# VH-VL binders against Tubulin polymerization-promoting protein homolog (tppp-1): the designs that were tried, part 4

Target 1, 180 residues: Tubulin polymerization-promoting protein homolog (tppp-1), of Caenorhabditis elegans (p91127)
Amino acid sequence: MAAAAGFNWDDADVKKRWDAFTKFGAATATEMTGKNFDKWLKDAGVLDNKAITGTMTGIAFSKVTGPKKKATFDETKKVLAFVAEDRARQSKKPIQDELDAITEKLAKLEAPSVGGAAKANAAGVYSRLTDHTKYTGAHKERFDAEGKGKGKSGRADTTENTGYVGAYKNKDSYDKTHGK

## First folded at step 7 (VH-VL; framework fv_bebtelovimab)

Design E1 (from E0 with light chain L98W)
Fold by ESMFold2-Fast, scan of step 7:
Structure E1 (fold): chain C 180 residues (1-180), chain A 122 residues (1-122), chain B 109 residues (1-109)
Amino acid sequence: as target 1 above (180 residues)
Amino acid sequence: QITLKESGPTLVKPTQTLTLTCTFSGFSLSTSGVGVGWLRQPPGKALEWLALIYWDDDKRYSPSLKSRLTISKDTSKNQVVLKMTNIDPVDTATYYCAHRTYDYSGYAFDYWGQGTLVTVSS
Amino acid sequence: QSALTQPASVSGSPGQSITISCTGTSSDVGGYNYVSWYQQHPGKAPKLMIFEVSNRPSGISNRFSGSKSGNTASLTISGLQAEDEADYYCSSYTSRSWVFGGGTKLTVL
């Protein structure tokens, strides 16, 4: 399910980067394909086929886009949240930490990598993205209505019995304290 | 139940390397989701986070101090070690190690050692 | 020097309520729901009082409560007691790191 994590980036700034990758190889495209999504993550060093694989990104992309197989900017954020959630389940680290690792890399990458005939298009995109606007850490809380997740499992145990160490549950889906 | 205790030199000279050891009981750093961090507090000043090490040896460092810090663990001895190079009088502080488990403290440090005061003077 | 702004001091009488503010930016307090509050008595280690804005660890009195509005988090202590006299520090998660407030000295008059 959707993570209760926020995106610590400037949506307007990142959307310029997203648009550049959306239009890579298709100048009039308005929604990102799975192929261009993977390219964005590969160029940024997110999709490394070790911690984050094409299988993980493909599953997340399909969950969000369904049969249309293309994502709006907001849908792309949902895909990133599912990738972070899948990674967190494997790493046993907080979802927000995994999402921040992904989003920081994506926000810094200004243009697609290219060669040959595509160089002119990449140069044009880069020129449009090269301005005073930078990744500012501005954010939107996207999944705040979904519940308060795994952190409340820890809270319940520490609230009842301060100093109780035996409550190493580390359950992303533990719903005991959701909805408070 | 959970206890942590810092140890190391109480007086160091500028340019030296400071090595601090955190010895703990009541938990294992082989347990999934567990981390141990280092924080410091100069006399009369705010707390500052320095570093964190997770059960799987994943390490994080304060961006401003990253080049000077090394964190390591010895799971069998229940110890976490912080090494800080090129120490300066501004590094005079009480140094704390602290426990974190995702499942019951979220993004906070729930148990702290007593702290050890390190004075840096020429 | 501190990343988060707190008042230097606050005071109250036994039985009263006081509130301590903690102001950051959209990249820390405003950006995440991961604000913590620590109590520190002279010569002692910090003690976790509140985590994730408003959650209390086991054994912490319900006289302590936390909240957040925009870039400002608040710690409220109701039914003030002499043993509440201490320094209080706020902290916020920020992009895989932690920042702290300058601390507030609570005096129980």
Scores: ipSAE 0.429, ipTM 0.680, lowest interface PAE 2.3, mean pLDDT 82

Design E2 (from E0 with light chain L98Y)
Fold by ESMFold2-Fast, scan of step 7:
Structure E2 (fold): chain C 180 residues (1-180), chain A 122 residues (1-122), chain B 109 residues (1-109)
Amino acid sequence: as target 1 above (180 residues)
Amino acid sequence: QITLKESGPTLVKPTQTLTLTCTFSGFSLSTSGVGVGWLRQPPGKALEWLALIYWDDDKRYSPSLKSRLTISKDTSKNQVVLKMTNIDPVDTATYYCAHRTYDYSGYAFDYWGQGTLVTVSS
Amino acid sequence: QSALTQPASVSGSPGQSITISCTGTSSDVGGYNYVSWYQQHPGKAPKLMIFEVSNRPSGISNRFSGSKSGNTASLTISGLQAEDEADYYCSSYTSRSYVFGGGTKLTVL
C-alpha cells in the first residue's frame, strides 16, 4: 500500500495469520519483528534464498520500520510491496505479478511451522504453495496509480502514495526497439 | 523483425482436443521479460485472452477457461503450443498468438500472428 | 457480453475528431493505468495503437491519443482519415487477467 500496490487477499483473514506469526515466540507482541517477518516468508516458501533472499527482506523491512524495527499489519504490507518491487527489478515482471505471487503463498499458509506432526503438515502446505502455474496474471499499474483502486476481490488501497513513479517502465526503449 | 504464425487444424469436432502451435522469429523466449500469449475472436465478436507464457516458463490462464487450457513452450524450436480440451461449437473463432515484452509495451500485445480460423462442427 | 463497455459504432468526416469511450470499474480501468487500444481492419490481426492509457508505440501517428478519467478511458482520433475506418477495441490488464471491450466500428463518411 505504501507503493500503491493492490493486495488480492482478504485482509481480515490474513491479519489473523499475521497475528499468529507476530506472536510466535512472544505471546504478547502486537508488532511484527524482522525475525518473525522472515519466518512467515520462509514458512510460506516466499523467502527461498534464490529469488527472494534475507538481504532483500531485511532492506525492505528496515526501509519501512526505521529505528523502531517492528511493523504493524499495514506497515508489513508496505514491506511486502518493497520486496515485490525489488524482485520485479530482477525478474523484469510487473511489480503486481511479483506481489501477487508473494501474497498468494502467504494467504494459503495456515500457521507457523513447529515440530512433530505440524512439521509434516507444513511440508505438505509448502509443496502446494510452490505451484505458481495456477496463477493467471497480475496487474502492475497499482504501483503507479494516482487514484484509489481495488484488488480483484474489491479491496481498496487506503494508504496510496500519489507521488509514486514507474521507473521500471521504459517508453524510450520501446520506441527504439520497435522502430516503427 | 518480430513475426508470429499460428498453425493447427481448421476443422475440429465437438469433444476433441484442439492443439495450436505458434512459430515465431525475431525474438527469443529465453529473454528476460518476454512473453507470448494466445487470444481468440469468434466471428463478429470481441477479442478474448486465453493464456500467456513467460520466458521463465511461468504460465497464466483466463480464469473462465483455465480447466480446459494448457500452454507450453519449446524455446529451441521458437514455438508456443496451446491445448484446449472438450472443444464446443462456441469455441469457433480466429485464434491469435501475440508477443509481449513488459519493458517496452507494458501488458499490451505489440506484435500479432495473422490468426488461424478454427471451426468446431459435427 | 464484454467486461468493458464501448459504443457499438461511431462516425465522422475526414478532418474531424472523434472519441471512443471505454467504461469499466474500479477493479480494471479505474484501478490501474494499463489500458490499451487496438485497431482492426476487416480480415486482419489487431494492431496496437495505444498502451498504458496514453503511450503510442513507435510508428503510430500522433493523431491517436489516449486518456482516462475515473472508470472511463478514451481514444481520440484527430484529423480523421479514410484509412482510420476500422474496429477499435479497448483492453485493460487487471489483477490476474486481460479484459476487453465489445469493440467500436468507426465509419469515415
Scores: ipSAE 0.056, ipTM 0.587, lowest interface PAE 5.6, mean pLDDT 81

Design E4 (from E0 with light chain G31A)
Fold by ESMFold2-Fast, scan of step 7:
Structure E4 (fold): chain C 180 residues (1-180), chain A 122 residues (1-122), chain B 109 residues (1-109)
Amino acid sequence: as target 1 above (180 residues)
Amino acid sequence: QITLKESGPTLVKPTQTLTLTCTFSGFSLSTSGVGVGWLRQPPGKALEWLALIYWDDDKRYSPSLKSRLTISKDTSKNQVVLKMTNIDPVDTATYYCAHRTYDYSGYAFDYWGQGTLVTVSS
Amino acid sequence: QSALTQPASVSGSPGQSITISCTGTSSDVGAYNYVSWYQQHPGKAPKLMIFEVSNRPSGISNRFSGSKSGNTASLTISGLQAEDEADYYCSSYTSRSLVFGGGTKLTVL
């Protein structure tokens, strides 16, 4: 597919990672929230609040998900493409080079960061951490933190009319901005 | 006025590390959008991209060769260095360094060094 | 063998137009508008002729033009001259890399 063509990872391998982050704090979740998307990028060192910020990821996530505020794996790939486009406009590098930097870091990260787990190498630990009924303390603390946090409400961008080719369309826009 | 020139050994033995230096003039590797890449061409064969380094020290490598390659720069000396480990006879090629900046040629390599032939044999 | 497919050779007479094709896939030529063409004379380094499908660097004759349709990019040389005799290589962005065609030898008869 056009949207998937620019990604340098093994989709099946990365989807396992994506599933782990999607279910972090919500064991039955099938679509990734903006909060868990940001956690995935933070744990991987992509979201560093220098080159790539929470504002950039929030705008990209809202652009793809709109009022739904949740992303499928394919929609998450489109969010990553928009983050790469935003970064490319700042760095004056090709969109593909910025996307490659992001995807390489994400592909190397095996599982969500849980400093207090201590037994992360034991089977079932991550499953238990993502099940809110079994790990109510961690879930409650995160919920309270969200309530106290300086949250940015999702920004609903204009609906896309040719969504599936967004990554390549953005490359054309970048080229027109910087082209001769 | 942009010029690049490759230097390094012309004969290397298998298993050794090949070190090539690109010395340039007419541009700065501290300028936003500027990059320097390494490419090679075995005798009578196609060009192959190896590595790229940007002004901000961002490094990109060919996936098939990444484990063997290290690219670095010394901006004050106007030099970019490529190291390739565990050299093999199939690495025999003319090695080029080349300039890239969006303001002159988009994302293509617009100025090339003359190339240096590296022969790998025992 | 090469990532991008080019004809091994092409020939023409002075004053004619010739076209060299460069065929990739939907993951490289078909996906990106980052196709470039290089001219190489024997014993010399490559020279950039076309970048971003159809753009010419400063100093390149308008006899050289580039285009793309689907997964195939093309270099057209009009008003063929003796000095155009050279090897021509296409290049495209792809996932995590930059790839090249096998090269086309242009002979001016």
Scores: ipSAE 0.357, ipTM 0.640, lowest interface PAE 2.1, mean pLDDT 82

Design E7 (from E0 with heavy chain L52F)
Fold by ESMFold2-Fast, scan of step 7:
Structure E7 (fold): chain C 180 residues (1-180), chain A 122 residues (1-122), chain B 109 residues (1-109)
Amino acid sequence: as target 1 above (180 residues)
Amino acid sequence: QITLKESGPTLVKPTQTLTLTCTFSGFSLSTSGVGVGWLRQPPGKALEWLAFIYWDDDKRYSPSLKSRLTISKDTSKNQVVLKMTNIDPVDTATYYCAHRTYDYSGYAFDYWGQGTLVTVSS
Amino acid sequence: QSALTQPASVSGSPGQSITISCTGTSSDVGGYNYVSWYQQHPGKAPKLMIFEVSNRPSGISNRFSGSKSGNTASLTISGLQAEDEADYYCSSYTSRSLVFGGGTKLTVL
């Protein structure tokens, strides 16, 4: 039939981001609400109210979660697949290309925006609430790679290479993106 | 009928920038869903995808070569340009530009230029 | 090397059927239904024969068919003809990129 879309990200790395947004405003939450899903996409620049709107995300979220109105990480991936599918119908680009655009932006965003909307402030707050050593290390490595030449180690310049591709590679979720 | 033709230098020295132009007819790069890609084939070896540009100027690059590649278009001239920096003898290949419309051929290229051989040597 | 594995050569007689395999991994051939096949005669550009595993472009003979099982895609040519003699390359989508097989040279007696 139609080709399924796959997630080109590192599940373990992205799940840390997902958990941070899931717990935004509700420290003990284990499943993501529609409100926090929209915040994640808005902070990442995915939900721009032009190409991807709150109506599109709301329809996709409801389609996956039903009366529960909360999503696990795997269910959140299904929501993202439906958003990409809806966007693809409008853009006439492949579902995979639209999903890749969404997942790339989400994977780059380290933490929820707080107070002043500054990424650095959000990252600082998040790192103090969780395993900050691992979280801030990942952020610094990706920033150096994206910054091109900020790294003193030299390897940080290869954002487009195996580090970038490998970090966003998610082979295990291929079947889940078919969700309907 | 869709046609594409590559043009550019046939001999380039190491460390220079290679600039290739694809001139096409039979379609417009202002039509939704249409795009043009660049591929290469070293003598006796496999094809390698390099870059792709959509009608709306959205650009895609091979991850291993992204830092060296720039793709651009001039819709009014029916041209797509590829620039590759810091050329090396291993970049010796026949370079092709090719047409794709996703809704017709998925990620496959349905019409190809004749190819232009670029030799990199001192 | 090439990302997808193809036999270096295959041969057949006119009227026979031959099959060319293309083996990848769960992150390319096994993970997506974006497998294509190209035919290339010496000194010529590639010609698209099959896309999305089994679809034929307009003008391609129904003697050419594609399939996939797990991580292996196959191109089958029925009723082999002299003009089928060429190199055949498979391709698959993978993680924001396209990869290709090393090519198979088909010889017709």
Scores: ipSAE 0.359, ipTM 0.637, lowest interface PAE 2.1, mean pLDDT 82

Design F1 (from F0 with light chain L98W)
Fold by ESMFold2-Fast, scan of step 7:
Structure F1 (fold): chain C 180 residues (1-180), chain A 124 residues (1-124), chain B 109 residues (1-109)
Amino acid sequence: as target 1 above (180 residues)
Amino acid sequence: QITLKESGPTLVKPTQTLTLTCTFSGFSLSTSGVGVGWLRQPPGKALEWLALIYWDDDKRYSPSLKSRLTISKDTSKNQVVLKMTNIDPVDTATYYCAHRGYSYGWGYYAFDYWGQGTLVTVSS
Amino acid sequence: QSALTQPASVSGSPGQSITISCTGTSSDVGGYNYVSWYQQHPGKAPKLMIFEVSNRPSGISNRFSGSKSGNTASLTISGLQAEDEADYYCSSYTSRSWVFGGGTKLTVL
């Protein structure tokens, strides 16, 4: 069946940044608002209004949080997975590839400006307060979200006369590669 | 059908820059989701992935070799070029270029078609 | 050396089944479902046999199957044939990059 996408970051380390963005403009907040979620992604260069838009993040956030309109850290991870899936449908790259691009930027966001490219965005004050430059954690989390398998409706081991995008190459190459 | 073929020098001296060209047919690097990668295999040893370029010019490099590698494409010529700087005898290997398929149920997300390979010997 | 560990060699007789293991870490084999297997005959380019752990490309015999448990992926070849004699390499995705196993030489006795 379907592959589940995993997070290639250290949850404890990233949660510190998540907490900082959760409390941005709301010191007592314990769950992240959609506004602060978008701010985190914008400061990290994930939300660029070209590849990943506020519409995409808004739809993903609403899908996970529903009427509550606030996300725990684990729920925020689910939102990120849905953003990655939406992006993957557009780019035609694997969900995991798009998720890894997002998580890498988010995990490195809080590196101090000392020795690095400083974010010019004054609204992202928390993005410059933690150091991730020495992070060597090979930790990643798995989750069962809407995965790559849901996008495989037209895919088969044999794509002879049935697939679109690749059907021609597999049909054309079948006799040539089958011969072992 | 998808075909790829590597070309470049077969003998290179240490400290020079190795330039390899992959010429392909049967697909376009203007097609969403398509990528072309470079891999190598020293004589009698394991395969090693070097670099990958996607249709949208997104580039990926092996972390251990990133500082020495540059991958580029010329979509109109159906070519992908790999440059490796400061070549060393340990870089002696057969170099392959390979097609990378689509995600989302269309094609294979793997290196599914390979060139024949070109042996590059690095010697003074 | 190689990021993924494979046995150097494996052998079997025609008609038997053999399994080749590929062991990594939670950051590659264990963390993603993007394991591929390649067959290589002497002097030839590798050929994709299995992708995404257990899927076969068009034209690949159903005698070849893939699986994964924890940090170890496995390639099983049933009904061994003389033409299966080759080197087999596993590969795994790992955070926007790819790693390979050291390779296993399959001998059909």
Scores: ipSAE 0.444, ipTM 0.706, lowest interface PAE 2.3, mean pLDDT 81

Design F2 (from F0 with light chain L98Y)
Fold by ESMFold2-Fast, scan of step 7:
Structure F2 (fold): chain C 180 residues (1-180), chain A 124 residues (1-124), chain B 109 residues (1-109)
Amino acid sequence: as target 1 above (180 residues)
Amino acid sequence: QITLKESGPTLVKPTQTLTLTCTFSGFSLSTSGVGVGWLRQPPGKALEWLALIYWDDDKRYSPSLKSRLTISKDTSKNQVVLKMTNIDPVDTATYYCAHRGYSYGWGYYAFDYWGQGTLVTVSS
Amino acid sequence: QSALTQPASVSGSPGQSITISCTGTSSDVGGYNYVSWYQQHPGKAPKLMIFEVSNRPSGISNRFSGSKSGNTASLTISGLQAEDEADYYCSSYTSRSYVFGGGTKLTVL
């Protein structure tokens, strides 16, 4: 059907989100800690302690990072693949389907949540669109990344690097979403 | 089958607030991944995206129009409402609401079912 | 308002093939596989023809195909029929925002 269609984790927005979570609480950090990885997944609604637990994310993180206990952007893709694999064993769904579900939720989350437990503070990340300055600033930063060639050169390799077991382009959940 | 229909005033005066309602059937905005968007098309011109609301009440707005737009939903009534403040003759357009489906992945950012559209004329 | 560049018009004869281009930048068409194509007949709402560069919704004829090379996406219509005469719009999703092309009027002669 489509040789060019497929999931691309070299999306500039994903790298920007990864950088934001990597630097949460440590402004000079260049590699993501397990704590910040869990925060990213928790804020995105991926780590819900029902379908995906902190035990699952901890095991996946350790498998990839070993004694270093910190992940590069590419290593973080492998951690997500192992989380999806662990979830797939439980759900009986293809690994790629679970990975796609995880990455879709991560794509919607623009920035780390501030540490407030109150409803107003917790809603801050998801109400960011009501702050014109913050929304416009984030949007402009994404545009500034447009000329970056690294993502384009790694496009074919991105699918392989994520540990996908099937091509995303072969999915046809569109018709199923609308109900027969 | 999925259907959507726009409703609201067909004639609005400059400086007023335009309120449009999208009423839909065949899907629920409580379904994970689903969204409803608003788009417009001035007579003889290109399509322009205005706003999108997701099942979880997360909202997206056109950067150029963000300060003028508010999108909201009433999931129990199968309705999405768009409000645009400080209306101007340049806002004269056919306004559409449209379904944004969900697939497990990042590729599905298309509007697959559209309302018939409602022409809004802005004049004094 | 159109961020993506399309030719204003294209024409062909019944049975022929035509291609409509949609050119953006590395931050939209070139950077993502989120290109969609819409068909619009006069006085009617747009109809989704292609999504994710080259995927067809159920019920869309295989005469319609999509592709992408660099910063340019293309819609190809083979075996042209009179009912294909319409305006065609490309769109890309980028930075949580949608951008549209200016539209191409297809005339079937």
Scores: ipSAE 0.006, ipTM 0.493, lowest interface PAE 13.5, mean pLDDT 77

Design F3 (from F0 with heavy chain S32E)
Fold by ESMFold2-Fast, scan of step 7:
Structure F3 (fold): chain C 180 residues (1-180), chain A 124 residues (1-124), chain B 109 residues (1-109)
Amino acid sequence: as target 1 above (180 residues)
Amino acid sequence: QITLKESGPTLVKPTQTLTLTCTFSGFSLSTEGVGVGWLRQPPGKALEWLALIYWDDDKRYSPSLKSRLTISKDTSKNQVVLKMTNIDPVDTATYYCAHRGYSYGWGYYAFDYWGQGTLVTVSS
Amino acid sequence: QSALTQPASVSGSPGQSITISCTGTSSDVGGYNYVSWYQQHPGKAPKLMIFEVSNRPSGISNRFSGSKSGNTASLTISGLQAEDEADYYCSSYTSRSLVFGGGTKLTVL
């Protein structure tokens, strides 16, 4: 019944990138700090301080991690969904569209930058453009945007995505009431 | 109520550029969240999505056709234009433009109002 | 060659219920709750019947219902009527893009 978002990436491939950022400056770290989360998004061009700000990422990170202040890979995915939701409130575009824009940028970034701007290498960009599987995404994973885990049905999800439907219906009710 | 209509050439030669225009009424492409898409259907075959443009000029393209497609809008004329380069006989299809349903919320890519379609034949 | 797999045809008698399946992968049907179904009569544009797996647009009969399990979405039509005879296409969101099934021809006997 709960709202859910899909991830347009190969979890195994992206987790290697996530692990590299998790260990940036702390070789034995197993959970990502807020600082390294922001570095990952900044290096990938997601955190640009225009569309997506450090305030937005900080709020989303705190919402998911609470007093622990560190995120597992699955928790990091929940943080990303909240960032996308916050962005969608401003852009008026579908939450999933904003999430896919974020994940596309993160999946392109191969490794952390040292004291410089992020950039994908030419080989990585070329491979993605010619590999139809990567263009459509070989692997996607559903999860709850509120940070309460994957949808109630898990992988056997015949349940309607009520979060988007609720938001859409509320907006439709507003439009009917106010005449848009 | 919402209506859309496609216009353009019905016969095009291979290697030329196909230009199709969608003229609509009952909504504005200045309204936040509104989009217009293009789809096609070769005779006897499945529907294929081509492109979408949002009210703020943000664009989406089918990955397999992106290099050949350009979508644009003229909000003041209530028009959306699709250009497809290097046309080939396999591009013979009925081309539709369609209103993207309300975009607030999750990934709503359902087309709730469609034009009647225009058959484009690609032949020498 | 379509991204989503549908049976080529399905048939039923008036008053019967039928179900049309739409099978994809974890990158489309299985990964998102954004499955739509379209009805198309010969020579006509498609008509949206179901969106977001199970929601009906205003004016669509409650005889039409949608569901999803894993990588397979289903359209069920109850109380079949002659006017239901048409082609039915499923569609799924995938990575800021859209894919379609091959279509199913429904014959009302």
Scores: ipSAE 0.430, ipTM 0.679, lowest interface PAE 2.4, mean pLDDT 81

Design F4 (from F0 with light chain G31A)
Fold by ESMFold2-Fast, scan of step 7:
Structure F4 (fold): chain C 180 residues (1-180), chain A 124 residues (1-124), chain B 109 residues (1-109)
Amino acid sequence: as target 1 above (180 residues)
Amino acid sequence: QITLKESGPTLVKPTQTLTLTCTFSGFSLSTSGVGVGWLRQPPGKALEWLALIYWDDDKRYSPSLKSRLTISKDTSKNQVVLKMTNIDPVDTATYYCAHRGYSYGWGYYAFDYWGQGTLVTVSS
Amino acid sequence: QSALTQPASVSGSPGQSITISCTGTSSDVGAYNYVSWYQQHPGKAPKLMIFEVSNRPSGISNRFSGSKSGNTASLTISGLQAEDEADYYCSSYTSRSLVFGGGTKLTVL
């Protein structure tokens, strides 16, 4: 298990990118599909079908999501940790080196790539759902709810403790209402 | 068994480039998972990590010193070389090369075997 | 100034236990399970005692143990012996880099 690995990124910043990929092709989606996970890694240059393959990402995704076949942001971090662990067994480098290589590439990627006739539609959906600098109301309220309050505390309280989950809980510890 | 030894000048002048060589035995830089790092310790002060090189020529550098450091390897000679540019008196330290640890199918962020160290004094 | 905070000195008597703390931040000790401890005798190179918070290299006595809680890692030495008198340094992974503590001088009285 990749329980020892930590994430070298700003969770709030990366979650904005994660949300964009989660909603790619499905404006109302709240959990990432395996297909959109692979697209995120492929667009970032992580899934190259040489060092990191679709077989590796598929196995890691299934291991974390089980029959649900969809991942929350926290579950997506677990999937990434298992991909890093699988890669580390091949490269013989520390798991953290492989995870950092993945997270650095993901952090550099601004938005999902689009081509042909799909470009205008995908860009339109993305800008409406993720660009809260221009829009307020339900979209802003959704982001506020995702970033703050009892939603995180409730989920964290029911989450089984693994090293990876424990490290993530530490990053969010001061946001927990129940800990006050 | 694993052994490492540092070599290079013991006295350098400010603004020069310091070149240090680590010569080792008991392992090969052609072996998957192997890494060799450089660390330093100014007299009476804490350890500081400088750089690391892996068997596949992948390199890591201390962010604060990255612009001044170059690490390289010569696998046929069992050597790793560190170059540090624009030397200053604050760079006076004992310099160590060390083998990066490896266990249970991958490496870890620790150095399990160290050279004896070489004191480099920077003065005019 | 060192990135990780250690007490300058600790002391104990033979047969006792002592603990050395290593306090960092949420971006190093608090974020990763990659804390190492090194022992250094005067004029000698450092020796790895603990890695990945609590793991011992082959040949290291089980009198040495490591732990972590939040942003603080700890090295505990039980059954103190005269040979344990040395400087002890903690180290943590952070952002593809390694940082070190200022060191703690252990005196065995």
Scores: ipSAE 0.399, ipTM 0.675, lowest interface PAE 2.5, mean pLDDT 81

